# VHH binders against c4kar8: the designs that were tried, part 219

Target 1, 263 residues: c4kar8
Amino acid sequence: MAELSTPSPASPAPLDGGRGDELEKFTLRGARQILQLLQDLITHRGLITAHTGGGHSFMTAVLKVDEERGRVVLDPSPDPQANRRALAAPRLTCVTQLDGIRIQFPLVGLGEGQDKGRPALFAPLPAEMLRLQRREFYRLQVPLAHELSCLLKAEDLARKPVEVSARVIDIGAGGVAVVVPTGAAEFVIGGTLPACRLALPDGEPIELDLEVRNLNRQTQRNGTEQLRVGLRFAALPRAADTRIQRYIFKTERALNAKARGGL
Key: E = the ipSAE of ESMFold2; O = the ipSAE of OpenDDE; V2 = 0.75 times the mean of E and O plus 0.25 times the DockQ between their complexes.

## First folded at step 14 (VHH)

Design i33 (framework vhh_vobarilizumab_d1; at its last look DockQ between E and O 0.51; V2 from the best seeds 0.00; counts 0 for: pae E 2.3 > 2)
Fold by OpenDDE, look of step 15:
Structure i33 (fold): chain B 263 residues (1-263), chain A 125 residues (1-125)
Amino acid sequence: as target 1 above (263 residues)
Amino acid sequence: EVQLVESGGGLVQPGGSLRLSCAASGFTFSDYAMAWYRQAPGKGRELVAGIDSGGSTSYADSVKGRFTISRDNAKNTLYLQMNSLRPEDTAVYYCARVEVTIYDSSGSTYEFDYWGQGTLVTVSS
């Protein structure tokens, strides 16, 4: 019985060598920002993979942040050997995700002890935190209550022009994903849909050209088939981009506030 | 309300012994590390001994081998057995609840959130 060596979780691929300059845009160095992000990790009970070097890691969480003492408290591993490695490491590399965004931060000067009698790991606050919000890749899941829609200018099987009102399910800086009824229109990957209209809650619909990038047929639990269409913004005016970004930001903030019990 | 009440202080001759007690209430005593501090006249408060929730102990170099910190969780009481007392041990001794203990190669660091009123220990001929 060959013990299937569970493949060691692949060391997170080195963040692709995007030029050091691009990473700086995503690096938080402000004390307030760092504290806020750490607090958000606490609030969301985010699991953190702590890398100790040599291909070793353990799962941890931020338990608390002490702003006055400039200290972060982590949950120790149940494995004493992992904790020993962590304490011996000159640097702990912490990796996690919050709201689909990869977060990475170093901890140095790790110590062990007790917090209110419970075993804990202690470190100074990180000097920097990397929040890889690639605007290009971030997709906000649109709340159902917002009822975002996109009027698609498409063609049917007979190549007759048809207008399809599609529900927007996610939105990002680069495009939208929509759901359309099966058979409502024919879509071709790489095809352009001109003069479509994206409806945002904050004003008049945005007219834009869309490029079909992905097609996924999904069968719902009720047996209804839906077509998910991934669409890229082919040419987005600056004003439209600003509106979309504003919507994403406001919505994300509201969702986060709700998650924190503020509503 | 958290309360720490020290007792057992007094006048003792050099070479003598005393046992200090600290009665704790208002919290789950067994869950917390505890420590003894002392403050001599005209000096700052210094750590004497600490004991974590697991019973691991640490001592200041000045009292190592002479003092013993212990705890009775069933009685919610912290103790400091002081033997071979010296005039330089003269101080007000404070019981403290430890919020944070950090272990390092040089010893344990204790951060306290509550103190008692203290008990005076005078070592004099």
Scores: ipSAE 0.643, ipTM 0.849, lowest interface PAE 0.5, mean pLDDT 89
Fold by ESMFold2, look of step 15:
Parts: sequence; structure tokens; C-alpha cells
Structure i33 (fold): chain B 263 residues (1-263), chain A 125 residues (1-125)
Amino acid sequence: as target 1 above (263 residues)
Amino acid sequence: EVQLVESGGGLVQPGGSLRLSCAASGFTFSDYAMAWYRQAPGKGRELVAGIDSGGSTSYADSVKGRFTISRDNAKNTLYLQMNSLRPEDTAVYYCARVEVTIYDSSGSTYEFDYWGQGTLVTVSS
């Protein structure tokens, strides 16, 4: 028997800029902070995915930062078409990672030229840089053997209360995804499920409020239908957050050890 | 230490010719684009001519067809041949090393990191 689910989008795709108020606490806007972070990328020789829009991107790097002139120097692509798209784009969205920290920043006003005789791309310093810890974007795929579950307090078609025990298929700092049999309950995007219980291996279940964020009907290889429900944690107490992070960390280490030992 | 030393300036009659030289030292001359700019008394700085490491040249409209920029990488020397000189060419001429070139629709913007002390060219009867 096989269970199929829709996995989370892969990093390093850009985060939706339209959620700027949700990301504000992770946004650097100070010139000195921005300069230091760019310098760290240079020092660590970080490779950057530069998105030009329309699903196009190219690999680049920050070669240097010129504080006096307020600009960055980027490595051009060996593909001339990628460079032309970058120069034509109203905005270049740069995404990279440094020590498990996701970094994203926009560049506007990209120009072409030479630096000490070598081809280069130039742009003003970014006005902002997102700096996100791995926990803000990572989702662990829960091993089937763990049988992690979440008791959902939902409603049936007649709007009567029902309790549904749902298997957790992925978990992150901001929420979980679960699967339930088709028809077990009615879920409404934006709806709140109060007083649900998330069962982790290391203690008593965690009581928490969940918000329905997405629904996806899935067909398993054996032909059965199930519903994938994406759930956001409401206000999460520090103790609960710590337990979730500990579970994710320990499970990831264990999965990595098994993969290494199996090779 | 980077040094740029201009020579060859002087007094010349309209229609005459001069050849300016710039001796470069303290860096790998062949790796850098180089330029001449000039400043007339009471006037702003004007880019005259540029030449990249591969020998491609550019000129201000005011000097096209009359001035020729060239380089000799074996001698670490930049030249400006000035022919058909006019009184409006009177200026102090500076040799400069180009650090950054930014392309635009009408030409190039040059940013210099080192320049010489200049050599005076006076065109008068």
C-alpha cells in the first residue's frame, strides 16, 4: 500500500512579497545591517539564485559591495539570454542560504558594465533584505513509522461537532499538514478548529487552535480518496513550540543517519 | 604605488598637432581601461577619449576625427594624438585609470580610481 501527498514547494523559490507585513520582523532595512549581510555572502562565497520573473532565473554571486557609491557588483551569467532578461526585468529577486539561514533581497535598476576590465552587473544596494531562520520555512516530512496524529475538532455536513483523528504528514514551525478520509468532516478555508490535540512522542498531546489554510483532494495508488488539510498554528505557547522544534530536529537527524547508513 | 605621469603639453597654434603621453607604473597596465579627460579654466571636467584593455576606443563628439587615443602595453604608456587643434581644446589634460565602466544608450560612464597631475595644452596664435 502506498500513500501519496502533495509535498511542500522546494526552496529556494522566492517568498511571496505580498505578505510583507507578516515578514516585517525578519526584514533588515538598516544600511549597516545590509552591508554586513552582503559582505558575509561575499566572504562565504554564497551562490545566489536570481529570479527575473516569468519562471526564469540564473545563478550569480555578489562579487563586492561599494559602500561609497551605494551599490553591489554581481557576477553575470555565462548565458547571454539570462543577462538580457535580468537587465530588462523591473526587479531581480535574489535568494540564497547562509549557514541554514535563508536570505532574500530585491535589486532594482540593474545595469551592465565592467569592473577592472571584467564583465559585471551593477545595482544600487537593496532597500531591504529578508533573513529567515530555517524554522520559518522548513517542513519535515513525517515518517510513517511515527504515526503522528492530530485530533481535529471539526463539523460534519450538518454542522454538528465531530472529532477526527488525522495523520500528520508534515510539520513545521507554523503548522502541519494532515490527511483524513474523504467525507470525515467539512473543512472551510479560513475556518478555525479550536482545541485540537497534536500528539508528539515526547509527552502529553499539545492542545492548540488550528486554522484551515488549504485543502487538496488526493487519490492514493490503491484508488482510495483522501483529503489533505493544511493547518496553521494559532498563537503557539513557547513550550509547545520548543517541543515541536525538538521533534523536528531529532527526527531529521535520525532520518539523515538512516540514509547515510543505508549507503 | 600607482603612478600616472603626463607629458607632451605645450603651446601650439590653431590647426597644429600635439602628442600627449602618460607613463604608467605600479599596476598591470594591460588589464585596465584608460582614459584622457580635460578641464578648461573655469569649466567642468570633460571626458575626451577612452580605450579598453583590448584596444576598443571611444571619443567625445567634440574631438572625433581629430584626436586618436592609443596604448602601448609593452611600454606601459597611454597616448593621445591631437590634430587640427582649436582654441576650445585649450585645457589641462589628465590621464586616468578606469576602475568601472557602466554602459548606457549614448556611450559609457567611466569611474576613475587614479589620475595624474595633468599637462597643459594651450592653443593660441
Scores: ipSAE 0.384, ipTM 0.709, lowest interface PAE 2.3, mean pLDDT 85
Fold by ESMFold2-Fast, scan of step 14:
Formats: structure tokens, C-alpha cells, sequence
Structure i33 (fold): chain B 263 residues (1-263), chain A 125 residues (1-125)
């Protein structure tokens, strides 16, 4: 569709600028703070979703930060079309996470070229970065090993009911982001998917209604496109909310322990 | 370690020719864009010619049609063929490795990390 809805706080999609006054307390504008956060993304090998507009994005990473020259170096997409969209865009909106905390920043003035003989994308250092330490914005990047899935009850192009098993890529208090197999179903922003089933480890699937909040065709690091769907929990029983929060907490603790060598 | 070793400079009369060579070692030569710079007495440094890893070339307006940059990746060698030399071509010529190349809306930027020792070219009667 032509228009993207306002993104869910739990989704990888960019946040609405209409709440800028409330987001000010989470905005980093100090050069030292920005450099430190970008360096932390490098150290933790953080994957970045770079939104180029029009419902398109690609996966990248910060390869280096050049403080003296005031720029960041990004990993280009293996898909030339994704790189062309990025270079043509007036602004990239970069979304990532660090320890479940949502990080968002703009890049303007993107260039392409080479760094020590290797293809690279270049941009001036962002003047600001958002670091959202707030429960509504917290999202857990789901480990691939957990094989977390959500069975979506959706419709095809002819409005015929279909069931789609989608991989959950992130999860938060307000919803999930999922990867849907190409061509599996039709999604409409603002549409409701009733009686979907979220399968968490340890326990019965959670039955819930999901609202489609955003759609994004993301070019992966291997060059293939995936449809990523941001889904909001329309109504969530307390027992379901408790189970989701327990999963997030346990997984975060396990990831932190692993990163610190089993502290 | 990265090394760039130039050769081929000397004294030549106006209208003459010289061929400069730059032997590169210590890195994968074929991955890098390379360039020739010059600095004339009392003047700033001027980018003379560049060649990217794919073989595309660029030249300063002052040398177009007279100079030809080329590379031999099998020999890790960069060349500059200089024809129809003029007194104003008198300079120390440097081989340089391009560390960073950026293309954006403002144009192209080249940044260098290694330079040769330079070779003197004197064009005089």
C-alpha cells in the first residue's frame, strides 16, 4: 500500500515524530555519547535495519566510526537495488537494538565507494540518536535457536482464509514482528488477524488477536527480500502477558550471561 | 608491510616522453584504486591521474590526451605514460594507494594512506 501506518513501539519500523517532545529525554546529542553508542553497536555486532522509504529497508551494520572525519562506514547490501534505493533516499532511518533497548538514528548524505579495497557505504555522523529505555519500546531479538513462531489466520488475494506459520523475529510488551514467507498471504495495514496462535517455548500456544501495524520488504544480508510484518496485540489476557514477559526476561538473562561468559 | 617504489623519472626536453612505474607490495594490489600525484616547485599537490580496481581511469584537465595511466595486476605495477611533456610538467611524481573512495551528491572524494618516495621529472631545454 501507498501509506504506512504509525509504527508499533515493538516493531522494527521507525517511530512517529509526532511524539518528539516525549522522546527528547531519550535523545542523545552529545558527540561523545553518539560515538560511544555507535562503537557499542560495532562491539556487539548489532544488525541495523536501514529504512529507505516507501516500505523498503535493508539489513546493514556499522563497520567503523571515523571520528576525525566525522563519518560512519556501513556494510552495503549484496542486492544492488537496495543500495540504489538507499543512495537515492533523502534520509535513511536506522533502527537497531542493544540489549533489547531500541536505538534509532537518521543518516543523511549517504555515499558509496570503497574502504581499503572493499565496498562500503559512508554517511556523516548523525547529529542525534534515540535510545529508548522504556517498557513500551523494549523488544527482545528472538534467538533463531528458539524457533519462535506465530500461526497467523489471514486471507489470500481472493479473501479465502489461509493459515501462515510466521517466524517471530522480535517481541515486546505491545506486539511482535514476524517474517512471512513470500506470497503466503495478503496483509492490510490496520487489518485484524483473529485467533492467531503464538507458540512460546514451555507451554501451550497463546491465542490472541493481532492488528497489522506495518509492512516492510527488507533486503537481507544474503540479498534476498523478506516481508516483515509488525503486529500489535489487540487484547492480551493477564496470563498471556505474564508468559510473554517471563519469556523476554528469561531470554535476556540467558543472553547476558552468555555474553559475559556465564557470569 | 605496504611498499610503493617509483622509477622512471629523469631529465627530458620539451616534447619528449617518459614512462613512470610504481612497484607495489604488501597488499592485494588488484583490490585497490591507485593514483599518480605531482608537486611542482612552489605549487600545491595535484592529482594527475587515477585508476580504479576495475580499470576505469580519470585525468586532470592539464594532462588529458598526453598522459595515460595503466596497471598490470599480475605484476602488481602501476604505470604513467607521459607524452608531449611541457616545462610545466616539471614536478616530483608520487604513486599513491587510495584508501577510501566516496561517491555522493557532492561528487567524488579520494583519500590516500600510502605514498611512494617520489620520482623527479624535469622538463627543460
Amino acid sequence: as target 1 above (263 residues)
Amino acid sequence: EVQLVESGGGLVQPGGSLRLSCAASGFTFSDYAMAWYRQAPGKGRELVAGIDSGGSTSYADSVKGRFTISRDNAKNTLYLQMNSLRPEDTAVYYCARVEVTIYDSSGSTYEFDYWGQGTLVTVSS
Scores: ipSAE 0.417, ipTM 0.763, lowest interface PAE 2.7, mean pLDDT 86
ESMFold2 (binder alone), look of step 15: mean pLDDT 79; pTM 0.771

Design i34 (framework vhh_vobarilizumab_d1)
Fold by ESMFold2-Fast, scan of step 14:
Structure i34 (fold): chain B 263 residues (1-263), chain A 125 residues (1-125)
Amino acid sequence: as target 1 above (263 residues)
Amino acid sequence: EVQLVESGGGLVQPGGSLRLSCAASGFTFSDYAMAWYRQAPGKGRELVAGIDSGGSTSYADSVKGRFTISRDNAKNTLYLQMNSLRPEDTAVYYCARVEVTYWDSSGSTYEFDYWGQGTLVTVSS
C-alpha cells in the first residue's frame, strides 16, 4: 500500500514548509494590514479554528482588537480542558476563511482574564498573517449534509478492480480530498484512477480522471481507521470546471450567509 | 515540466551507510520545502525527513540521529544521508515537493504536488 501518514504530534517537529517566495507575497506584515484583517474577521463573524498542538484544536472568534494595548481578545471554549490546553501551548495556529480565502496566523503568549465581566482569552497581535488568495490553495470544506461522494475506480489488495464510494471532505479548483475505510482499496501516489464519478447536487455525476497526490491515515474517536486521499483533476473539461466552481461558489455563499446570521 | 529524479539506492549490509540524491528540475528549487518518503514492502508510505526553504529540518522518530536531510540549492539537489542502516529501513525512497501545509480538525496535513519515481534501498546480510 502507498499510504501516507499525517505527521503525528509525537513525531519530530512538522514541516513549516511551503513555497518561500510564493508564501511571502501572501504574508501580511504591516501593522495596519493586520489590524484591518482582524477587524474584517470581527465584522464578518469569522469562526476560527485554533490549533493548540498535540492534535487538539478548539473553535474561537476574535471578539475585539485592542490597538492601544496591542492585543486581540478571543472567545474562550465552553470546554475548560480546551482552554487549559490553549493556555499551556507555546503557540496557537489560527486558521479561518474570509470570502473563501484561507487566513492563517500564529498567536504567542496566550493569557486568560475577563472582558467586561465575561471570561476571555488574550494574546498579543500577531506579527504576521498569511492570506492565501490563489485559486489552487482554496479548499471548500464540504458540508456533511450535502453527502457529496466520488465513485473511485481503483484496485484492492489483490490488484483486482474495485469501485469505492468515497465521501468528499474538501474540494477545490485543482482536486478533492476523500475518505475511504482503511483496506477498501490500494492507492499509489502518482497513479491515475480513470473514469471516476464525482456526484454534485445539481445534475449527473461528472466523469473524470483523478491522480493520487497524497495519502493520510486517520483514527476516528471510535478507533476505526479511515484513509484520506488527496486527488488531483488530471484532465478537467471546461464544462466540468464550471460546474465545480459553481458548486464551490454557491456553497461558500450559503455558508457565509448562515454564519453572518448566527447568534 | 517539473521533474524529481531519485538515485543512490542499492543493497547495503546492516550498519552500513548510503546517500540518496534527488535531482530537481522545472522550478525554482530554493523556494520549496522538500521531503523524503519511504514505502516498505507490505506497509504504507511514511514521511522520513523534511527540509524547508530556510533549511529547517524534521525527522521521523525511527530515523532521528541516523539520517540527515540536506539540500544544495546551487545544484537543485536534495540529499538523504543514511547511517547505521537497519533491515527495517528496507524500502523504496521517494523525493517529494511540498506545496502547502493544511490545518484541520484532524491535525496538520501536508499537500505534495510532485513526487519522484522512487529508488530502492535494501538492507540485508
Scores: ipSAE 0.000, ipTM 0.137, lowest interface PAE 15.7, mean pLDDT 77

Design i35 (framework vhh_vobarilizumab_d1)
Fold by ESMFold2-Fast, scan of step 14:
Formats: structure tokens, sequence, C-alpha cells
Structure i35 (fold): chain B 263 residues (1-263), chain A 125 residues (1-125)
């Protein structure tokens, strides 16, 4: 039978077919294109989130490309445990952003050693890189100065209702990513958080229903671990969508203007 | 046509173990990422574990270190090994095919199609 089960209202909705074919058009497989993109990441000293599996990630950067040996050199985590997880992983999924464009690529066969007398991680050059130049995949990295927060209505470890103020670290058309204070609440992937309040710089907080889509314990550059929660807009009112889009557009434009004026 | 059939659920005492299976048919199993979800009484569906076509895995914090997702591409079968079971693991467990997987700066995101019928796991004495 060609029948699909109807998911519950709290579950991720199934996608229509054809999305995989759409993503293929954003995939770079040319060796020179891959090398150029990696060099662009080096030039911008762009921060990369490397996912090691099991809901863990660490913050890294590409330090150099070794074309002679066909490998990339990565900045190791100051947390030895994060490095051990990375080395044990069959694959790293690396995610970064360059000029508002999401870039994603796999690294397999990670090793450790030294570069110029300093600890480094090494991996073969990726065979492919995904460069997602679509508005639906765009995530604005929220400037720290904006102090963007979302008041989450969740449950604590004893399953009692609790309100948690979480810092918004990125925002897009489909949702936000937040940092949650340690021990403040329990999150369940696929669970719904009703009547949360998103505080944008201008105007009253926006009331939103949010679905938990991902949960990740990220080791920061200083070696501390933080809980990052990805939240989907489950029932976004049109007025709220307009305000969020306006905030993203204005902030992106301001950041682009600053970048063009700076040396 | 696409089918997912879950099995292996049942009644188990706290601290016990169960192994769930999901038999897939109607598509090239090895080409797809797969996931296990659960729905506890009175709660929404929770992603428990995911595994991509290359074997990379992800787990919910609530089950990390206790549950292991694995796959056998030759048998078109997905597994969930559940150890150190707790009363709060009581739920209907569902097998899902993942159509699209991507990762953002906060973690992985999954898009799903083709849910199975589910298998009930009850953890009580």
Amino acid sequence: as target 1 above (263 residues)
Amino acid sequence: EVQLVESGGGLVQPGGSLRLSCAASGFTFSDYAMAWYRQAPGKGRELVAGIDSGGSTSYADSVKGRFTISRDNAKNTLYLQMNSLRPEDTAVYYCARVEVTYFDSSGSTYEFDYWGQGTLVTVSS
C-alpha cells in the first residue's frame, strides 16, 4: 500500500516529495569549488559547529587546507572530552554560515596531531559541500547587543511548569535556536511549548507556539558546555511572521552595511 | 509500496531491557536515514534516536547512554536496543523514514515521512 500515517499534531509534519532533488542543486562536488569555499572559511575565520553525533557538537574552525596531502586542518576544542568524541565519531557534520548562506559538509577519518607545534585535528578533504542559498534555510546570527530572548513555557525535572528566559542565538523564517540555562528545564524533541514569548527589540513580545526540533550540548571555545535548543514555529500568526521577517531583513542589512564599510 | 512494521514491544520491569525492530519494505532502505520516535501517555511525540545512511547516530538526552540505534541494510531492518528501562520510558514507539536531514548551529533537524503503526512498551512492576 502507498499509504502514509497521519502524524500527531505535536509530531514533525511529513514533507512533500522532491525536497531531496532540490538540495542536490546546492551541492558542490568540484574539487576547485570545494577548495575555494574552504579557503573562504579560512579567510573569514568563520566559526564551525562540528556535530559528532549523539546530540554533541563542538566549536571549531578551518585553520588551513593541505592540498599536498588532500586534507583540512581544524582547530581542536579546549575540552579534551569533546576532542575524544570527535575522534571516535565515524563522521563529523560541519555547519557554518558565510554571508548569510548556510554551508554544510561531512568530514570522515578524523585524526589528531600537530600543526606548527600546536595541537590540531586533521581530516581528508570533503567530497561534497552543501551551499544552501534559499531563504527558507537562512539563519540570522543574532547580534549579542540585541539581547534577544524567548520566554519558554516548559517543564522542570519534576515535570512542574516552569518559565525559562532563553537567549536567542539564531533566527530564521521557520524558527529560532536558543541557549537554555543549565538545569532550568527539560526538553523533549517533538514536544510543543505553548504560548512562549519572543522579545524583539521593537514592540511587545510575540506569543508563539514552539516545537522542539533539536537538542545539542555544545562545547564552547572556552571549554564550557551549553544546551542549545532548536525550536520550530508551530503556529506562526501572519502579523508575527511579518515582524520576524522585518527584524531579520533590517538586521541583515545593517550587518552588511557595517561589513562593507569596515576593513 | 512503502511499509514500516515495528515489533518487540511488551511489558518489562524497571532496569530491564528490550530490543525493538522495524522491518522496512517498498523502498531502498540503505539510501535513507531512519529514526525512532515515542509518544508517552498525555505527551507529544519525541524523537528518541536517529541514524543516517552512513551510520551516524543521534539520541535524545533522556535516553543517551541507555539506548542504542542500529541498522542492518541487508535485512532492511532498523533496531533500538533499550537498556536500563525506566517507568518514564513507557510509550508507543514508532519507526520513521527520514526524507531530509540537515544541521544548524544548534544541532540537527529532521524532516520525516512514512510512519509505522507503532509498538507499545510498558515499564512497570
Scores: ipSAE 0.006, ipTM 0.196, lowest interface PAE 9.4, mean pLDDT 78

Design i36 (framework vhh_vobarilizumab_d1)
Fold by ESMFold2-Fast, scan of step 14:
Structure i36 (fold): chain B 263 residues (1-263), chain A 125 residues (1-125)
Amino acid sequence: as target 1 above (263 residues)
Amino acid sequence: EVQLVESGGGLVQPGGSLRLSCAASGFTFSDYAMAWYRQAPGKGRELVAGIDSGGSTSYADSVKGRFTISRDNAKNTLYLQMNSLRPEDTAVYYCARVEVTYVDSSGSTYEFDYWGQGTLVTVSS
């Protein structure tokens, strides 16, 4: 098999800087803003996933910011191979979350040494940091009461057309995650499901082409199996995009209002 | 903005060779891992070969020893040298920028690869 690895499900993956012009408005380039954000990561003891490229990553944290020397001090990996890979990489892409906001930044010129007698990694302060708001990166967990569904137009094992009503478990600007019974249809990563219908509480179903991005077999607490399918909006008409964003916003506001009332 | 354009596919006899190229634009090519995938009719997409930003390579067992992935960062180009081709190598080959595995709050993973339109390789007599 291939030796290429993907980050573990528990580890955040880098959001590509090549998505690039749209991300500029979320990019911090001021020295004071960068320093404050790095200090916030220290204060919150935020765990950082550092990507060395090629699907390789390790867990780290900012231990210290040395403003006078213009550098950050990072916690090395307990795995010496991960540290050697990091030191050899031309660039680290560091990804974390702070108060539900995705933070991503590059580090170039990584070195090793000691901090207070312990091994440490050092890098110059990043020239930029990406700080993404909820709307750009957010996935709404769909309330069970909404009974949100997506009618999938797929094929069975014999390549015969089948329609599967799938429960939508989360939704974002780029797609949905659904659950289906194991064996309900054949899904192929990268395959397109044409003319699927997403049912939102208000209005007629939205007709969409969906691309299969990921598959995860899950065993439920009661021992039954289901398939979780991640689906990307292949092409999203402006009207459909507006309706989906409105649903997300309205539902999040309602959930926040309920939480304030009881929790 | 991101574009990947494959070329070099065609009809070849069993035992023959082909070299695929992928011209990349719209991003800093040298910063990203790149891969070749293939999809035969009626089958799922298969990872064939990968190369990271540092030049480390990986291959599927089915092609190891026969295929070689390489990159030219100065030309923003990815290559796949395919030797000793077999009928079972017949597929559409896709160049991909290995971008992100995104994990949402439900634990679902999303692979946001950019890949090109593909180039058809047919191995037949």
Scores: ipSAE 0.000, ipTM 0.115, lowest interface PAE 15.8, mean pLDDT 76

Design i37 (framework vhh_vobarilizumab_d1)
Fold by ESMFold2-Fast, scan of step 14:
Structure i37 (fold): chain B 263 residues (1-263), chain A 125 residues (1-125)
Amino acid sequence: as target 1 above (263 residues)
Amino acid sequence: EVQLVESGGGLVQPGGSLRLSCAASGFTFSDYAMAWYRQAPGKGRELVAGIDSGGSTSYADSVKGRFTISRDNAKNTLYLQMNSLRPEDTAVYYCARVEVTYTDSSGSTYEFDYWGQGTLVTVSS
């Protein structure tokens, strides 16, 4: 018996198969659209988490789309056991993100070999791909230079109120992801943090209620643990929604201008 | 620039032997699977033998037990040793580089991107 959780667009976890009817409007089945999306993943060098079942996954990338032979070529794992699990799996569930948009697709009939002398994995082109373009799933990776923070009103281990300043690592219309030091506060999935303060550039902090959606403990390269917390905006006021959207659109426009004007 | 240069073809009597060589250049030979194809007069191309980068070999049923494919990675050279030659072995023999080696539940396949110019083998009295 387990509670169902909805993964964020930044999560590598695959979407619930029981959502099939809700996801139909986001499902691509046109051959040209599938080919174009796979080619976009190559162009952007998108990293893909391939789930092999049983809680196992490996990091891969699309190396080539072979339209004539109707297949994709994938980068194998440097771990031979991960490749063996993938080849034994009845299907792979591939999850990636392109410009804040979550993409998910199945691969069936995986084979192995070499492409131009390099080890490769091969699979027939997927018959369908999910591309989630809902505003609540869009996430902007926050530039470090912006130093975005959210003051969280939470509880410690003894249920005493504590205030934690957390760094915002991504932001969307539906919520934020933040990092906090391990042990700074206790978080419960589904719990509400009232009257938190989101500090955007060039204005007063936005007071809002946040719901805890997910928790992930990350060990950094220096061996220090940080807690990544996914937070949903609860009943966001229109004025706050407008200001958050302005920040997202302005920042994305500035990042796009830098990429086009001088990269 | 990828180059494959075959040699060793000629006229031989039935029951005789020949060794074909293919000198490869313009790529890291040891990384690639290689193969020999043949084309008899008035017929399509037939895959004769293949060898992968690890040395595993495969043969057409028509030549199994009579032909041996081998490679010398130090010399960037592919070989085909042909024994007990028959009139039906008469063909132009082509060295080929395998672009893709692919194995799935249905078996292994070879797909090619480069061929040599070919060398003629005639088995006749």
Scores: ipSAE 0.292, ipTM 0.681, lowest interface PAE 3.0, mean pLDDT 83

Design i38 (framework vhh_vobarilizumab_d1)
Fold by ESMFold2-Fast, scan of step 14:
Structure i38 (fold): chain B 263 residues (1-263), chain A 125 residues (1-125)
Amino acid sequence: as target 1 above (263 residues)
Amino acid sequence: EVQLVESGGGLVQPGGSLRLSCAASGFTFSDYAMAWYRQAPGKGRELVAGIDSGGSTSYADSVKGRFTISRDNAKNTLYLQMNSLRPEDTAVYYCARVEVTYRDSSGSTYEFDYWGQGTLVTVSS
């Protein structure tokens, strides 16, 4: 849950009350709804980030939903260590996007093997799926061609100031997700990065204070490891909010037009 | 589409040997794990032996040390060498294609999508 408040390190177990109520209206528990949503992820070739705990994750996808056997089949990581971490984890938290809508679901009881001769990961169908349709959870996947970047002002392991140019992979009303090479900087959940600079196509870079919300070490499908950092807009001037919303709106419309045009 | 054709069954005395063959067609044989099942009169199908695409083998406890599963990918053929046959080995033996091989903390499971018509093995008492 990238944009949701996390408890302090002194309180590792979050309160279920309030949070459960907040998310309940976005939670799908009907078997037919779950099957349909998983099938939509297959149809749209949705990339899934599977979180294995300890800040580790890997890229996967749903290859098949086996309704008769009550399970999903996932694409394994090309990194054997990522697969071993996943199999050892008591739970995977799967996060993806469909048409800018954040989707999350747990998988418990992961196994490995082959499906029709191809390596695969298997898990029972999730009992619930979260589909976050609110403006604050809407995220645009940034096209690579836009080369959207954010210059982060962070610290290294020795607490020395460093500037890191990070690629923006998604953007919403509440924040951005960026990718940095592993080890480029150290981030603290809840920490503020002052005076960062978000580069948008149609003007000068926007100067922003960003709050670190989550950290995910990702193994890409090609075996490369990267750090994904979820960042919340700590304070957003009205003019900056307007520019970000305009970028999201224009980009989504352009992507929809290309899809309809068969490009 | 997929065909599995078993041969090599017959009548044999206790302590004897038989070699079963399964000719596979309609799919890329080398990509799939394969298995031998048997079904005795009035009983369900029992997994006898399995072999994965990499050549790793597994056997039911009742046949370990007596049966050997092997494959020839160039000929699209699966084999079962059966030695020291016992009356309780009497069954129809089926070649099966493994759709899914699955391993979790509880162990390994084979799930099958195609079986041949079977070949009868009779071991007289």
Scores: ipSAE 0.306, ipTM 0.693, lowest interface PAE 2.7, mean pLDDT 84

Design i39 (framework vhh_vobarilizumab_d1)
Fold by ESMFold2-Fast, scan of step 14:
Structure i39 (fold): chain B 263 residues (1-263), chain A 125 residues (1-125)
Amino acid sequence: as target 1 above (263 residues)
Amino acid sequence: EVQLVESGGGLVQPGGSLRLSCAASGFTFSDYAMAWYRQAPGKGRELVAGIDSGGSTSYADSVKGRFTISRDNAKNTLYLQMNSLRPEDTAVYYCARVEVTYKDSSGSTYEFDYWGQGTLVTVSS
């Protein structure tokens, strides 16, 4: 079944933990909820990508949850170098997916040893686990041919209103990433851009409020500078949410069909 | 049901020898690491010796060179040969099944899931 699937556009990379309280509603902190979720990973044979930092990761699985001793037991890597990196790391960031649910959790204080004679890695139970539906984390890379744009209502350095037409480079249920020329407007992380207009292929532009979440200045090979702005949908009407989801589903299926048809 | 039954304890004079035995039942003995630990009157429990499923052995510094741990997988039996016994070896000796070994920043640890009722060893004149 792996040979019949198109690779997901979303890699098993860790999500940004510095999103303030946005991810709090998806964060499990109850001991029983954490234990149940870890047990579900065992039951459903969830393969985990454990990130050790510096771009390094290895595949593991939860072998056992030891509630009485407050720890989780993990399958070590068959690669001894990966295990050495894991043990030297101040933390592991563990990422897995089960049927459209993304799960992410930290492990701190990793040790090595044996459980009933079998090599194992041990860590204290995580204090928190992220649990997200695919809808919440999936980002569609917008095809250039679609020419998606968002008219941003922003301010310049003097707080004078300016309108900037920005290209939409990716889109998800929670927001968009856009590119603008450097200096076109001032953006402040946490700032709100009211009454912006998102142009989708079908129908009238969608009027919505956007919150600035991240800013990345990039220099292209031709020497031109652009600013990549991550924007969250602050208040999304039901009709707008439906149109955005429809666009994402339709475009993803079309891209998957093209990739598979390219035999 | 897992059972560990120790035998061979008794009164012995300083410099003497004793051989302890532990009869194991209710599990696949050959798959598990096994250990002997002891508890002296008024003191905490102390790991004496361990042996893994492959036959590799480890000893507490206090008994190294004097005690020998061994196993007979065909008989499901663990042994502790104790030589050159000292008054400070006086304790109740327990046979234990090792569930977990681990090493972290705090050092190496043995964790037991089953142990016997113990056998008393008294070293006195």
Scores: ipSAE 0.244, ipTM 0.613, lowest interface PAE 3.2, mean pLDDT 84

